VH-VL binders against p58978. Designs and how they scored, part 41

Target 1, 218 residues: p58978
Amino acid sequence: MTNTEIFNKLTNAIVTQDIAGCAKLTQEALDAGISPLDIITKGLSPGMKIIGDKFEAAEIFLPQIMMSGKAMSSAMEILTPELEKTKVEGEEGTGLAITFVAEGDIHDIGHRLVTTMLGANGFDILDLGVDVLNETVIEEAAKRKGQKIILVGSALMTTSMLGQKDLMDRLREENLRDSVKCMFGGAPVSDKWIDEIGADATAENAAEAAKVALNVMK
Key: E = the ipSAE of ESMFold2; O = the ipSAE of OpenDDE; V2 = 0.75 times the mean of E and O plus 0.25 times the DockQ between their complexes.

## First folded at step 18 (VH-VL; framework fv_retifanlimab)

Design f2 (at its last look DockQ between E and O 0.59; V2 from the best seeds 0.59)
Fold by ESMFold2, look of step 18:
Structure f2 (fold): chain C 218 residues (1-218), chain A 122 residues (1-122), chain B 111 residues (1-111)
Amino acid sequence: as target 1 above (218 residues)
Amino acid sequence: QVQLVQSGAEVKKPGASVKVSCKASGYTFTRYYMNWVRQAPGQGLEWIGIIYPSGGSTYLDQKFKDRVTITVDKSTSTAYMELSSLRSEDTAVYYCARLPYRFGSPYAFDIWGQGTLVTVSS
Amino acid sequence: EIVLTQSPATLSLSPGERATLSCRASQSVDSYGRSYMNWFQQKPGQPPKLLIHDASNRATGVPSRFSGSGSGTDFTLTISSLEPEDFAVYFCLQYSNYPYTFGGGTKVEIK
């Protein structure tokens, strides 16, 4: 079976919500020597894009995209340990990534992928989960003042934008802004918005998020 | 019963300030943004700005940035909009309206205050 | 900023007729399968009343003769058979990006 054929099967398993099949194909891809990153970027993520496009076109609804997310999650349970085996440590440490999904938002598959990619690229991880209050993020950053920290916030909804601004406002008010780097991603976020709220970066997708975070932390 | 009750009508002179209140009841105040909108007599609706009650951060339409302050008092579930340096063009009915930030909520702009008439006259 | 253009400005019709109201945005108001576009009815001396949220979802208590459709930049409010109480002004609102903006309104009046 060629690598292209394996990738196509992985994509189809996501699209058809084949949870067990997706896990099996993921293990088969690893056994065939395909890197965990290639499995994600060439097989699994294209499937999630197809499902996302169908959701935007109203061809499917929330239950179906959640089931495709479960298939993705089953693959990530296998891939995360393998990504950790390839973890690269920097000369002076990469830093701590505090990852979270904005208050009022409960999507966690993109968040889990971003968190995994950050860990695989040498970050220590504090994963706060979903529906996270800005106060919680501030508390965790304040506890660790003096450490090399990047805050990585995810959102699906345009109504999360003012919450992102509020986090930046609170960081400035608490005299923590210079203590952390701040990165926001998700549906509503643009470079213009990042500049406007005074954050450090955004990324188009989870794979790019790790590269951008490394660059920001230099 | 979900309700937004605004303060009463105001008559002001040019150059003065006005502070309109909007008291919320029947829902969790800190789980919804509060918007302010105005409508001059015989004209359309104009968005002024929005506040995030949990942290107090606001976003204002640029035309109002220098003259509007939006605040909340969480202990009384009340939002305030203060407009300074009043001009005759500021004569309008001022409304508050809620906006959820929970995923899946159907209640975007579903409840409005009754409106507060602010009249600016020489 | 996103400009909403409503047309026609005035729609003169009789009870029982179908009303079709248009709202066109200067940029897409969609994000990940959701249109951030609402429709409101306003009668003299009253605040706006929500009719349709997120392009096509009828608000609680709104009669089934009201329906919304569209996505991206082009949105339509339809009143299938006008009742006497439906003669009012109708506004669209986008809340996909700051500043939030309203259309100029369509007045539906009795012919």
Scores: ipSAE 0.580, ipTM 0.824, lowest interface PAE 1.8, mean pLDDT 87
Fold by OpenDDE, look of step 18:
Structure f2 (fold): chain C 218 residues (1-218), chain A 122 residues (1-122), chain B 111 residues (1-111)
Amino acid sequence: as target 1 above (218 residues)
Amino acid sequence: QVQLVQSGAEVKKPGASVKVSCKASGYTFTRYYMNWVRQAPGQGLEWIGIIYPSGGSTYLDQKFKDRVTITVDKSTSTAYMELSSLRSEDTAVYYCARLPYRFGSPYAFDIWGQGTLVTVSS
Amino acid sequence: EIVLTQSPATLSLSPGERATLSCRASQSVDSYGRSYMNWFQQKPGQPPKLLIHDASNRATGVPSRFSGSGSGTDFTLTISSLEPEDFAVYFCLQYSNYPYTFGGGTKVEIK
């Protein structure tokens, strides 16, 4: 099979919620010498985008999205170790990315992808996980004052966005705002929101997030 | 019992300020956002803003950004809404209503205060 | 902001009849398979009472004659057979995006 055929099959596996097939195809792609990054960006991510679009069009519902997410997760379980092996020695000075999902939010697929992409692009990673208190984020930032740090928060709910605002406010109150870069993502997050809360950047997807982070850290 | 109890009716002059309280009981105060909503006599509902009690951060409708301040006292599980530079058009019943912060909690705006009438008259 | 338009403004019906109320959003209120749309009932002198959450789920204690449907931008509250106590004003609310917004309300009155 050509690489393109493999990518199309991966995309289709996500779109059709073929969890087992997705994992199998992911392994096959790796065995064929395709890079983990290409598998994600050219195969899996396009599938998730299609799922998102279908949902917005009311063509599919929550169960299908969840199952597609599970398919994505199964692939990522295979890819994550491989990505770690191919970690491009980031240019000395890329910095530390502290990644987290806001308190009250348990959606981790996007978070995991972003974290993976950041790591693949040379960032040191401190993954705080999901349902993370702003206090925890502040503490970690404070411990590392003087280091090149970017906070990368994900929020998939409007309520979680308010947590982002809180985090920004607290960073200012603790005199940490100038010592860190702040990037937030998620479906409800807009450029306008970023401006409103005084954050540095947002991104539409995991691949873009990594690029944006690199630019913000320059 | 889960309940929100608001302060009593207020009568104010134009240009004055009013501060309405909403005391929460029967649940963990910091695990719910608190919303403020008002309703002018014979009119519909108007969302004013929301506060995250745990951190104190707020989001307000643009219409109210310059005149409304929402705060909380975690020690007393009480939310406050202060409206300044009162106008006759601010005459309304003001409500507080809770919203869970955690994903999967289905009961958005399930509990409301009894309402506080604020009358602005010369 | 997301504008919610409710129709009709007034619905005159008799007990036992079916009531159909509409709420249309200017943009989708869906995210990750969830519709952030609520329906409320309000009687004079009382705060709004939650009827439906997430577009189609009855709140605790709400009679089965109430049902919600819809996704995206179009939502419907249905009362299968009106009881005397159902004559009230009904509001829809979206909390998908800030600012949260209410519809203008539908008054269900006795014919």
Scores: ipSAE 0.605, ipTM 0.816, lowest interface PAE 1.0, mean pLDDT 92
ESMFold2 (binder alone), look of step 18: mean pLDDT 93; pTM 0.951

Design f3 (at its last look DockQ between E and O 0.57; V2 from the best seeds 0.60)
Fold by OpenDDE, look of step 18:
Structure f3 (fold): chain C 218 residues (1-218), chain A 122 residues (1-122), chain B 111 residues (1-111)
Amino acid sequence: as target 1 above (218 residues)
Amino acid sequence: QVQLVQSGAEVKKPGASVKVSCKASGYTFTRYYMNWVRQAPGQGLEWIGIIYPSGGSTYLDQKFKDRVTITVDKSTSTAYMELSSLRSEDTAVYYCARLPYRFDSPYAFDIWGQGTLVTVSS
Amino acid sequence: EIVLTQSPATLSLSPGERATLSCRASQSVDSYGRSYMNWFQQKPGQPPKLLIHDASNRATGVPSRFSGSGSGTDFTLTISSLEPEDFAVYFCLQYSNYPYTFGGGTKVEIK
């Protein structure tokens, strides 16, 4: 089976909500020597895009989207350990990435992927998980004052974006802003928003997030 | 009972400021965002801005950024909207409305205040 | 900003008739399997009342004759059989992107 065929099958597994098939194909792809990143970017992500488009066209409904999400998650469970194995020994001094999803937000697929990619690129990782209070983020930043730290927050809803603004304000109030770098991502997050709240950077996807974080921390 | 109770009607002159209050009861004040919306007589609804009561951060429509201030008092579960440099076109009923911060709570804008009429006349 | 266009501006109907109201967005209001679109009913001298949330879900206490449909940019509120108390103005709202925006409203009036 060609790599292209494998990617198409992965895409189709996501589109048809074949959770078991998706996991199996993911493993087969790995066994065939395909990189985890290629599996995600050329196989799985295109499937999720199709699902999104179909939803917008009212061709599928929430249950199908959720099932496709589960298929994606099943694949990521297989890929995450492989991505971690390819961890490039970060240059001494890459720093600590504190990753989290904003309070009220429970979407973790993107968060997990970003966290994994950051780790793979040499960052030490403190994953605070989902539905994280800004107070928790502030406390963790404060405990590590003086360390090279980047806060990496995800917001997938506009309401969660306001939490990002709050976090930035509180960092300033607590005199922590200058001690940390701040990167935020998510579908509704724009460069304009980053500028508005005084954050350092944003990224459109997990791969870019890792690259941007490296640059910000230089 | 979950409710939002707003302050009474206001009559102001052009150039003055008005501060409208919205008191929340029957629910956890800090678990919902508070929105402000206005409606001119016989016109449609216009979104003004939103506040995160837990932290106090706000986002305002560009149209209102220079004249509107939204604040909260957590101790009294009350949100405030202050509009300065009042103009005749600011004559409207002003509403507060809650919005859950959680993804799993779908009831956006389910509770509204009764409205506050602000009349701007010379 | 996302512009919401409601049509028609006025809908004249008799009790018992079916009402179909449209709300079109200038861009998609969908994200992660949800449409951030609400429908409201407003009567004179009263605040808006939530009818439909997330494009197709009836709010608590809303009669079954009200239904919402659509995704992406095209949304519809349907009243299967108009009751006398249903003659009012109806607004759509998107809260997918800042600033939140309302449609211009559809007045459902008695013929």
Scores: ipSAE 0.602, ipTM 0.815, lowest interface PAE 1.0, mean pLDDT 93
Fold by ESMFold2, look of step 18:
Structure f3 (fold): chain C 218 residues (1-218), chain A 122 residues (1-122), chain B 111 residues (1-111)
Amino acid sequence: as target 1 above (218 residues)
Amino acid sequence: QVQLVQSGAEVKKPGASVKVSCKASGYTFTRYYMNWVRQAPGQGLEWIGIIYPSGGSTYLDQKFKDRVTITVDKSTSTAYMELSSLRSEDTAVYYCARLPYRFDSPYAFDIWGQGTLVTVSS
Amino acid sequence: EIVLTQSPATLSLSPGERATLSCRASQSVDSYGRSYMNWFQQKPGQPPKLLIHDASNRATGVPSRFSGSGSGTDFTLTISSLEPEDFAVYFCLQYSNYPYTFGGGTKVEIK
């Protein structure tokens, strides 16, 4: 079948929570010579965006998005080893991405995808996981002062936004603000919020996040 | 038992400052935001601002930005709100109220302090 | 800033009657399937008391006669059968975006 047909099937598998089908289609796409990056950006991510939009619109609820997340995770189990085989050398020019989900937030589906996309685009990765204290982020940045670093934080909850501001305030207080670039995503992060807290960037999705991070680090 | 205990009533002159305290007990202070809210006599509730006790960062309603300072003392689990350049319209009951960090907590604005009456008169 | 408009301003009823209180937001207070809208009861000389969190969830110890509903911009608090202790002022609060804002209140008073 055509690459477009395969991508549409992958998208539908995410939307319909077809965990086993999503894994099978992912492997079939790889076997057909489709790059791991294309499988993610053209097939899987559009499905997660559809589900995310429906969740924001209250058309679906937590159980449905969790099941779509499991379908995505099953595909990523297959794709991550393939992406690791294609990691770009020459890391001095790209930098280290320190990725994390904000304190108080434990939803990691978008975070794992963003982390994977950053690694696939040549970043070294330090993945701090979920429910990450700002102190931990500051400590890791301070240990590596002098390296080319981007902090990539995400949050699901609107109440996590003050924690993002606090990270920026703490970076300034510790004289680390100029040592790092800072990027935030999640709800309800906007360009206005990014400007208000003095961060560097935001992005709408994982593929855009990787492109924005590369641009910010230039 | 979970509670927020505020400092006692205050009478102030116009132009003075007041600092209201809110002591938390019975829960982990640095896992909850602290909000400050006021209510003038016979009026509705007015949000003043919020603090992230772990790092001390705040966000204030614009109408208070130049006159309010919100702080915490983590060692005593106490939040403070200081309002300067007092005017007669600042006469109100001032409340603190907690808001959890964690997404799955049912406890947003579940516990309020008893209120502190601040009276501004000549 | 998100403006919350409560209606009616005053609701005059007798014990045993049903009370229906409205809170309308100037923009959606929903994010990722959660409505950041709380309801409070306030009696004279007391701090507000949480009744309903996140649109529809009764707080601990709140009687089943209280229920909340709605999403997006339209929210309702219902008291199915008024008890004498329910005559009070009721406020809604959104905490979806800064600044956090309260509605003007609905006074439920004895007819």
Scores: ipSAE 0.633, ipTM 0.840, lowest interface PAE 1.4, mean pLDDT 87
ESMFold2 (binder alone), look of step 18: mean pLDDT 93; pTM 0.953

Design f4 (at its last look DockQ between E and O 0.54; V2 from the best seeds 0.62)
Fold by ESMFold2, look of step 18:
Structure f4 (fold): chain C 218 residues (1-218), chain A 122 residues (1-122), chain B 111 residues (1-111)
Amino acid sequence: as target 1 above (218 residues)
Amino acid sequence: QVQLVQSGAEVKKPGASVKVSCKASGYTFTRYYMNWVRQAPGQGLEWIGIIYPSGGSTYLDQKFKDRVTITVDKSTSTAYMELSSLRSEDTAVYYCARLPYRFDSPYAFDIWGQGTLVTVSS
Amino acid sequence: EIVLTQSPATLSLSPGERATLSCRASQSVDSYGRTYMNWFQQKPGQPPKLLIHDASNRATGVPSRFSGSGSGTDFTLTISSLEPEDFAVYFCLQYSNYPYTFGGGTKVEIK
């Protein structure tokens, strides 16, 4: 079976919500010597993009996204330990990425992928999880004032936009805005919105998010 | 029971200000955005703005930006909308309406206050 | 700003007839599998009452004769068989992006 064939099968397993098949194919890809990063970027991530596009187009609904997310999660449980073995810690610290999913949102598929990609690109990680209060994010940033920090928030809901603005407002009020960089991603976020709330960046997908974060932290 | 109870009707002169209250009960106040909407007599509905009660941040329609202040008092579960520099065209019924934070709550704009009539006359 | 255009402005019908109300958005109100469109009923002297949320889901306590459909930019509220209490004004709302906007309303009146 060629690498292209295994990548296509991984993509299809995500698209068809084949949880057990996705985990099996992930392990087979590892056993065949395919790097964890290639499995993610060439097999799994294209599947999640297809599912995301279908979800945006209302061709599938929340249950199907959740099942594809479970397939992705099963693959990531296998891949995350292997990524730790392949980390390239740079010649100097890249910084700390504090990652979270917006308050009111518990869909963490993209969040886990973004967090993994950031770690693979040399960031130290503080993963706050899902349904995260702005107060919690502020507290963690305040504890580490003076450190090299990027806040990375994600959401699927357009109604999360005001919560993102509130985080930026609170960072300014607490005199923390200049202590951190801020990225927001997910379905509702645009460059115009980022400018309006005074955040630093957005990204369209997890691989782009890691690249944008590296650039922002320079 | 879940409800939003607004302050009583007001009569104001042009140039004055009005502050309408909206007291929430029966639900967790800091898990829902609060919207303000108005309706002039015989007219349609006009969105004014929204507040995030947890942190107090707001977003206003640009036509109201310089004249409206939306606030909350979390300890009393009450939202406020203040409209300044009143004009006769501000005569309307003013409503509050909730919008959930949570993705798994289907109840966007499910509960409205009873409305507060603000009449601006000389 | 997303403009919602409701048609017709007035719909004159008798009890028992089928009512079909249209709401068209100037741009899509869908985002990643969710449609940010609600329908409301309003009677004189009362606040709006939620009928349909997310384009097609009946709110609690709303009779089955009310149904919503559509996605993207084109939305329909259908009342399969009008009851006397259904003669009212109906509004659509989008909340997919700021500012949130309402349609101009459709008055359903007795012929």
Scores: ipSAE 0.650, ipTM 0.849, lowest interface PAE 1.3, mean pLDDT 88
Fold by OpenDDE, look of step 18:
Structure f4 (fold): chain C 218 residues (1-218), chain A 122 residues (1-122), chain B 111 residues (1-111)
Amino acid sequence: as target 1 above (218 residues)
Amino acid sequence: QVQLVQSGAEVKKPGASVKVSCKASGYTFTRYYMNWVRQAPGQGLEWIGIIYPSGGSTYLDQKFKDRVTITVDKSTSTAYMELSSLRSEDTAVYYCARLPYRFDSPYAFDIWGQGTLVTVSS
Amino acid sequence: EIVLTQSPATLSLSPGERATLSCRASQSVDSYGRTYMNWFQQKPGQPPKLLIHDASNRATGVPSRFSGSGSGTDFTLTISSLEPEDFAVYFCLQYSNYPYTFGGGTKVEIK
């Protein structure tokens, strides 16, 4: 099979909620020498986009979206270890990325991908997981005062954005703001928002997040 | 019982300030955002802003950014909305309404206060 | 901001008739498999009452004659058979993006 054929099949597996097929095709793609990043960007992500579009068009419903998400997760379970293997030894001084999903938010696919990409680009990783309290983030930042740290938060809901603002405020109150870099992502997050809350950067996707983080930490 | 109880009606003159309270009971105050909404007589609903009670951060509609302050007292589970530089156009019933912070809780705006009439007249 | 347009402004019907109310958004209110659209009923002198959440789910205690449908930008509230107590004003709300916004409302009145 050509790479294009493999990508199309991956896309279709996501669109048709074929969880087992998606995992199998992901492995086949890897075996064929296709990079994990290409598998994600050219095969899996296009499928999720289609699912999103169909949902907006009322052609599919929440259960199908959830199943497609599971298919995506299945693929990511296979790809994550491979991405980690390609970890470029970070230049001494890349720093520590503390990654988390905002309190109340349970979406972890994007978070996991961003975390993986950061690690692959030389960051040390402290993954705090999902539904993370700002207090926890502050505590971890405080424990590591003096280290080169970037906080990487994800918010996928407008309500979770308020949590980002709160975090920034608390960092200032605790005199930690100047000791850390702050990057936030998520569908509702904009450059305007980043400016409003006084954060350092945002990114539209996991690949960009890694690049932006590297630049911010220079 | 889960409920939001607001302060009583207010009559103010133009240029004055008003502070409306919303006391929450029957649920964990810090697990819900609090919204403020107003409704002029015979008119539709207008969203004013939202506060995250746990941390105190707020977002306000641009229309109100210069005149509205939303705060909370966690110890009393009470949210406050203060509107300054009152105008006749601010005459309305003001409501508080809760919004869950969790994604898996779908009941946005399920509980409302009874409303507080604020009348601005010379 | 997302503008919500409700139509019609007024709907005059008799008890037992079917009511269909529309709410159109200037942009999609869907995100990550969730539709951030609510419907409310409001009677004079009372706060709004939640009827429908997430575009199509009835709130607790809401009669089965009420139903919501739609995704993206087009939403519908349907009352299959109007009861006397259903004559009221109905509002849609999006909370997908700041600022949150309400529709202008539809008044369902007795013919």
Scores: ipSAE 0.637, ipTM 0.832, lowest interface PAE 1.0, mean pLDDT 93
ESMFold2 (binder alone), look of step 18: mean pLDDT 93; pTM 0.951

Design f5 (at its last look DockQ between E and O 0.46; V2 from the best seeds 0.00; counts 0 for: pae E 2.2 > 2)
Fold by ESMFold2, look of step 18:
Structure f5 (fold): chain C 218 residues (1-218), chain A 122 residues (1-122), chain B 111 residues (1-111)
Amino acid sequence: as target 1 above (218 residues)
Amino acid sequence: QVQLVQSGAEVKKPGASVKVSCKASGYTFTRYYMNWVRQAPGQGLEWIGIIYPSGGSTYLDQKFKDRVTITVDKSTSTAYMELSSLRSEDTAVYYCARLPYRFGSPYAFDIWGQGTLVTVSS
Amino acid sequence: EIVLTQSPATLSLSPGERATLSCRASQSVDSYGRTYMNWFQQKPGQPPKLLIHDASNRATGVPSRFSGSGSGTDFTLTISSLEPEDFAVYFCLQYSNYPYTFGGGTKVEIK
């Protein structure tokens, strides 16, 4: 079976909500020597994008996208230990990544992947989930003033962007801005937007997100 | 019954300021952005800016950045827009309009206020 | 800034005729599978009334003679058979990026 055939089967398993098949294909891909990152970026993530697009177009309903998410989760249970093998042990002070999806946004397709990649790259993780109020993010940052912290916020909708600006405004108002690094990602986020709101970074994908986060925490 | 009720018409002199209110009812005020839009007589619609009621952060069209302040009072579910240094060209009907920011919410710009005429004349 | 260009500026038609209104964006108003484009009807002395959301979806209570189509940069509002109450000004709006912008409007008037 070629790598392209394996990737197509992984994509189809996500789209058809084949939870057990997705896990099996993931292990087969690993056994064939395909890297965990390639399995994610070329097989699994394209499937989640397809199903996410259909959900946004009202062609499918919440149960179907949740079942595709479960298929993705089953694959990530296999892949996360393999990603940890590339982790550089013995590095001190990588920091805590507080990860979340913006208030009013429940799309977590990329959020779990970003969180996993951050963990695989040495970050401690506090995953706040989806539809997270800025108040909650502020509270968690305030509890840990003095620690090495990066806030990693995800958004899918263009209407979530003002909430990102509000978080930065609130961090400054509460004298917490210097206590944390802030990274925002998602389809609507640009370098220009990051500069405008005074955040620290953005990234285009989960692997880049982890690399960028490591760099800003140095 | 979802509605936005705006303050009454205003007549102002050049150089003055005006503050228009928009009272929301029938929905959870902090789950929707509030937009402000104006329309000069016989002309099209012009977006002014938006506010996030939960935290109070705003985004303004650059042409208004130095003259417009948008605020909310969460306790009364009321949004405000203040325009300073008024000119005759600011004569317009000013509207508020809601925008959901949560996934799965009703349609964007589905509810508008009735409009507030601001007339700037000597 | 995304410029919305509506055409024609004026459309003179009789009741029962089909109206076709165009809205063209200077750049895509799509973001991750969603189209941030709405159509509004406005009559004198009234606020805009939402007709079509997300380019193609009719708002609640809007008659079936109204339909919208398009994606990316090119959008169309169609009124299949004009009724007397449909003679009004129609606006498009994009809210995919700040600042949000409206088209200049198309006046549909009785011939």
Scores: ipSAE 0.532, ipTM 0.804, lowest interface PAE 2.2, mean pLDDT 87
Fold by OpenDDE, look of step 18:
Formats: C-alpha cells, sequence, structure tokens
Structure f5 (fold): chain C 218 residues (1-218), chain A 122 residues (1-122), chain B 111 residues (1-111)
C-alpha cells in the first residue's frame, strides 16, 4: 500500500469509528516506515476534522464523536512510545514543561498530543493531567523556583479560559510570573487573549506548540 | 433549596453608581460561574459578564468593560455587580444566573435570581 | 460576536396548536460534541426559566410538550400542543463563545 492509501484508510477508520482497525492501521503505518507525525497529521487528524464537520452538519451525534475519539486514542497509545523514541536529546537546557488541562475541562486528546510533542522536542515533562486546579499548578511552579519552566495549559471551553486568567493573576501575586513561561492553547484561545492575560504564547496545534515552546524558552 | 437572592430595587441619578448583590445558597458557590444579565423594560435579555468565583477572574462584554465591575465574596457566597456612570439607558432589571464549571455538568443557567430593578432618572 | 436571530418576533396561536420557534446563529455554537445552546421561557415580572439545555435536553420539570432540536447554526424550539400557561416570551442563548449572546426573543401570544 502506498502511504497515501494508508493515510486514507486511517482517516476512514476515524470517520467510521473503527477503533480496532485504527490501531491496526497505525501499527501497519509505523511498520511501513511512516513517521508518527505523518500518521497523525495526514491520516488521523483529517479524520477528526471530518467528524467535527459532520457533527456541525447534524449528520452524526455525540456517541459517534466519542467513538471516533476512542479510535484516535487507540492510535495515540501506539504512537506515543514511538514519538518518545525519536526524542531528539534536546540540547541540554530546553527545560521542564508542566502540562495540564484547566479545571473543569476533561478534554485530554489535545493535551496528550501537546505533551508528547514537547517531550519529543527535548522537554522534561511533568504532566498534571486534566481538571487541574490552579493551586496545584502554582504549587508545582513554586517547588521548582529557579528552574527553567514553561507552563502549558489547555482549555477547550470558554469558561475554562477564565481559569487561565486566574492562573496568570495568581502567578503574579505569588511572585512566580517572572520565573516561568506560560503558554496556553485550545480552540477558543487567541493571541488577543494571551495578550489580555499577560501570557507568553499560544499555539494552534501540538506540532506548533512544541516549536513555540522552544522559541519561548530561548 | 438552591436559590439566588438579589438585593432590592434601586433608584439612582445619572452619573451615580449602583451595586447589586446576589447571594447563593443550597449549593457550592465556587463550583459555578456567576453571570450577570440585564433586561430593559419591554426589551430582550443582554449578557453583561461572568465571574469565576474560585479565583475572581471576570470576562465582560465590551460594551460594559469601562463601567462594570463584577466581584465575589466567597465567605458569604455572594456575587456583586457594580455599574458606574449610570445613564437612563441603564434602567433595567438585573439578574444573576449560575453556570456549572465542569464540562459534563448539565443545566447551564438553570438558576436565576429574582432580579433587581435599577431605575436611573433625573 | 455570535448573533442569534429568532423568528418570528411574534407568534399568535390558539391553545392546542403547535408552536415552532427558530433561532439562527451567525456561526456554529458546537464544540467537541457539545452544543452550547439554551432555550428559556419568560413570563412577565419573572426571571427567565430554563427549558432546554444543550440544544435538545429538557430541563428538570419541563413538560414533554417542549422539545429542542438543531445543531451548528440552526435551532428549533417546538411546543407540540400549546397550553394556556405557555403563552410567554422565549429566548435562545449561546454560551459557546464570548460574549455570550441572547436572541431577540419570540413572543407567543394568544390568538
Amino acid sequence: as target 1 above (218 residues)
Amino acid sequence: QVQLVQSGAEVKKPGASVKVSCKASGYTFTRYYMNWVRQAPGQGLEWIGIIYPSGGSTYLDQKFKDRVTITVDKSTSTAYMELSSLRSEDTAVYYCARLPYRFGSPYAFDIWGQGTLVTVSS
Amino acid sequence: EIVLTQSPATLSLSPGERATLSCRASQSVDSYGRTYMNWFQQKPGQPPKLLIHDASNRATGVPSRFSGSGSGTDFTLTISSLEPEDFAVYFCLQYSNYPYTFGGGTKVEIK
């Protein structure tokens, strides 16, 4: 099978909620020498986009979206270890990325991708998970004062954005703001928002997030 | 019983300020965002802003950014909306309404205060 | 901002008739499998009452004659058979994006 055929099959597996097939095809793609990044960007992500579009068009419903998400997750379970293997020993000094999903938010696919990409690009990773309290983030930042740290927060809801603002305010109150870099992502997050809350950067996707983080930490 | 109880009606002159309170009871105050909405007489509903009670962060509609301040007192489970530089056009019933903070929680805007009439007249 | 347009502005009907109310959004209010659209009923001198959340879910205590449908940009509130107590103003609300916005409302009045 050509790479294009494999990508199309991956896309279709996501669109048809074929969880087992998606995992199998992912492994086959890896075995064929296709990079994990290409598998994600050219095969899996296009499928999720189609699912999103179909949902907006009322062609599919919440259960199908959830199942497609599971298919994506199954593929990522396979790809994550491979991405970690290709970890370019970051230049000594990339720093620690503390990753988390905002309080009240449970969407973790994007978070996992970002975390994986950061790790693959040489960052040490502290993954705090989902539904993370700002207090927890502050505590972790405080414990590591003096280290090169970037906070990487994800929010997929407009309400969760308020948590980002709160976090920034608290970092300032605790005299930690200058000791950390702050990057936030998610569909509702814009450059304007980043400027408003005084954060350092945003990114549109996981690949970009890693690049942006590297630049911010220079 | 879950309820939001607002302060009483206010009569103000143009240029003055008004502060409306909204006291929450029957639920965990910090587990819900608090919204403020107003309604001019015979008109539709207008969203003013939202506050995250746990941290105090707010987002306001651009129309109100310069004149509205939303705050909370966690110790009393009370939210406040202050509107300054009052104009006749600010005459309205002002409502508070809760919104769950969690993605999976249903019933956004399920509980409202009884409303507070603010009349601005010379 | 997302503009919500409700139609018609006024709906004159008799008890027992079917009411169909529309709310159109200037852009999609869907995100990651959730539709951030509510319907409210408001009677004179009272605050809005939640009827429908997430476009199609009846709130607790809401009669079965009320139903919500739609996704993306087009939403409908249906009252299958109007009761005397259903004559009121109905508003849609999106809370997908800041600022949150309401529709202009539909008044359901007795013919």
Scores: ipSAE 0.679, ipTM 0.855, lowest interface PAE 0.8, mean pLDDT 93
ESMFold2 (binder alone), look of step 18: mean pLDDT 92; pTM 0.951

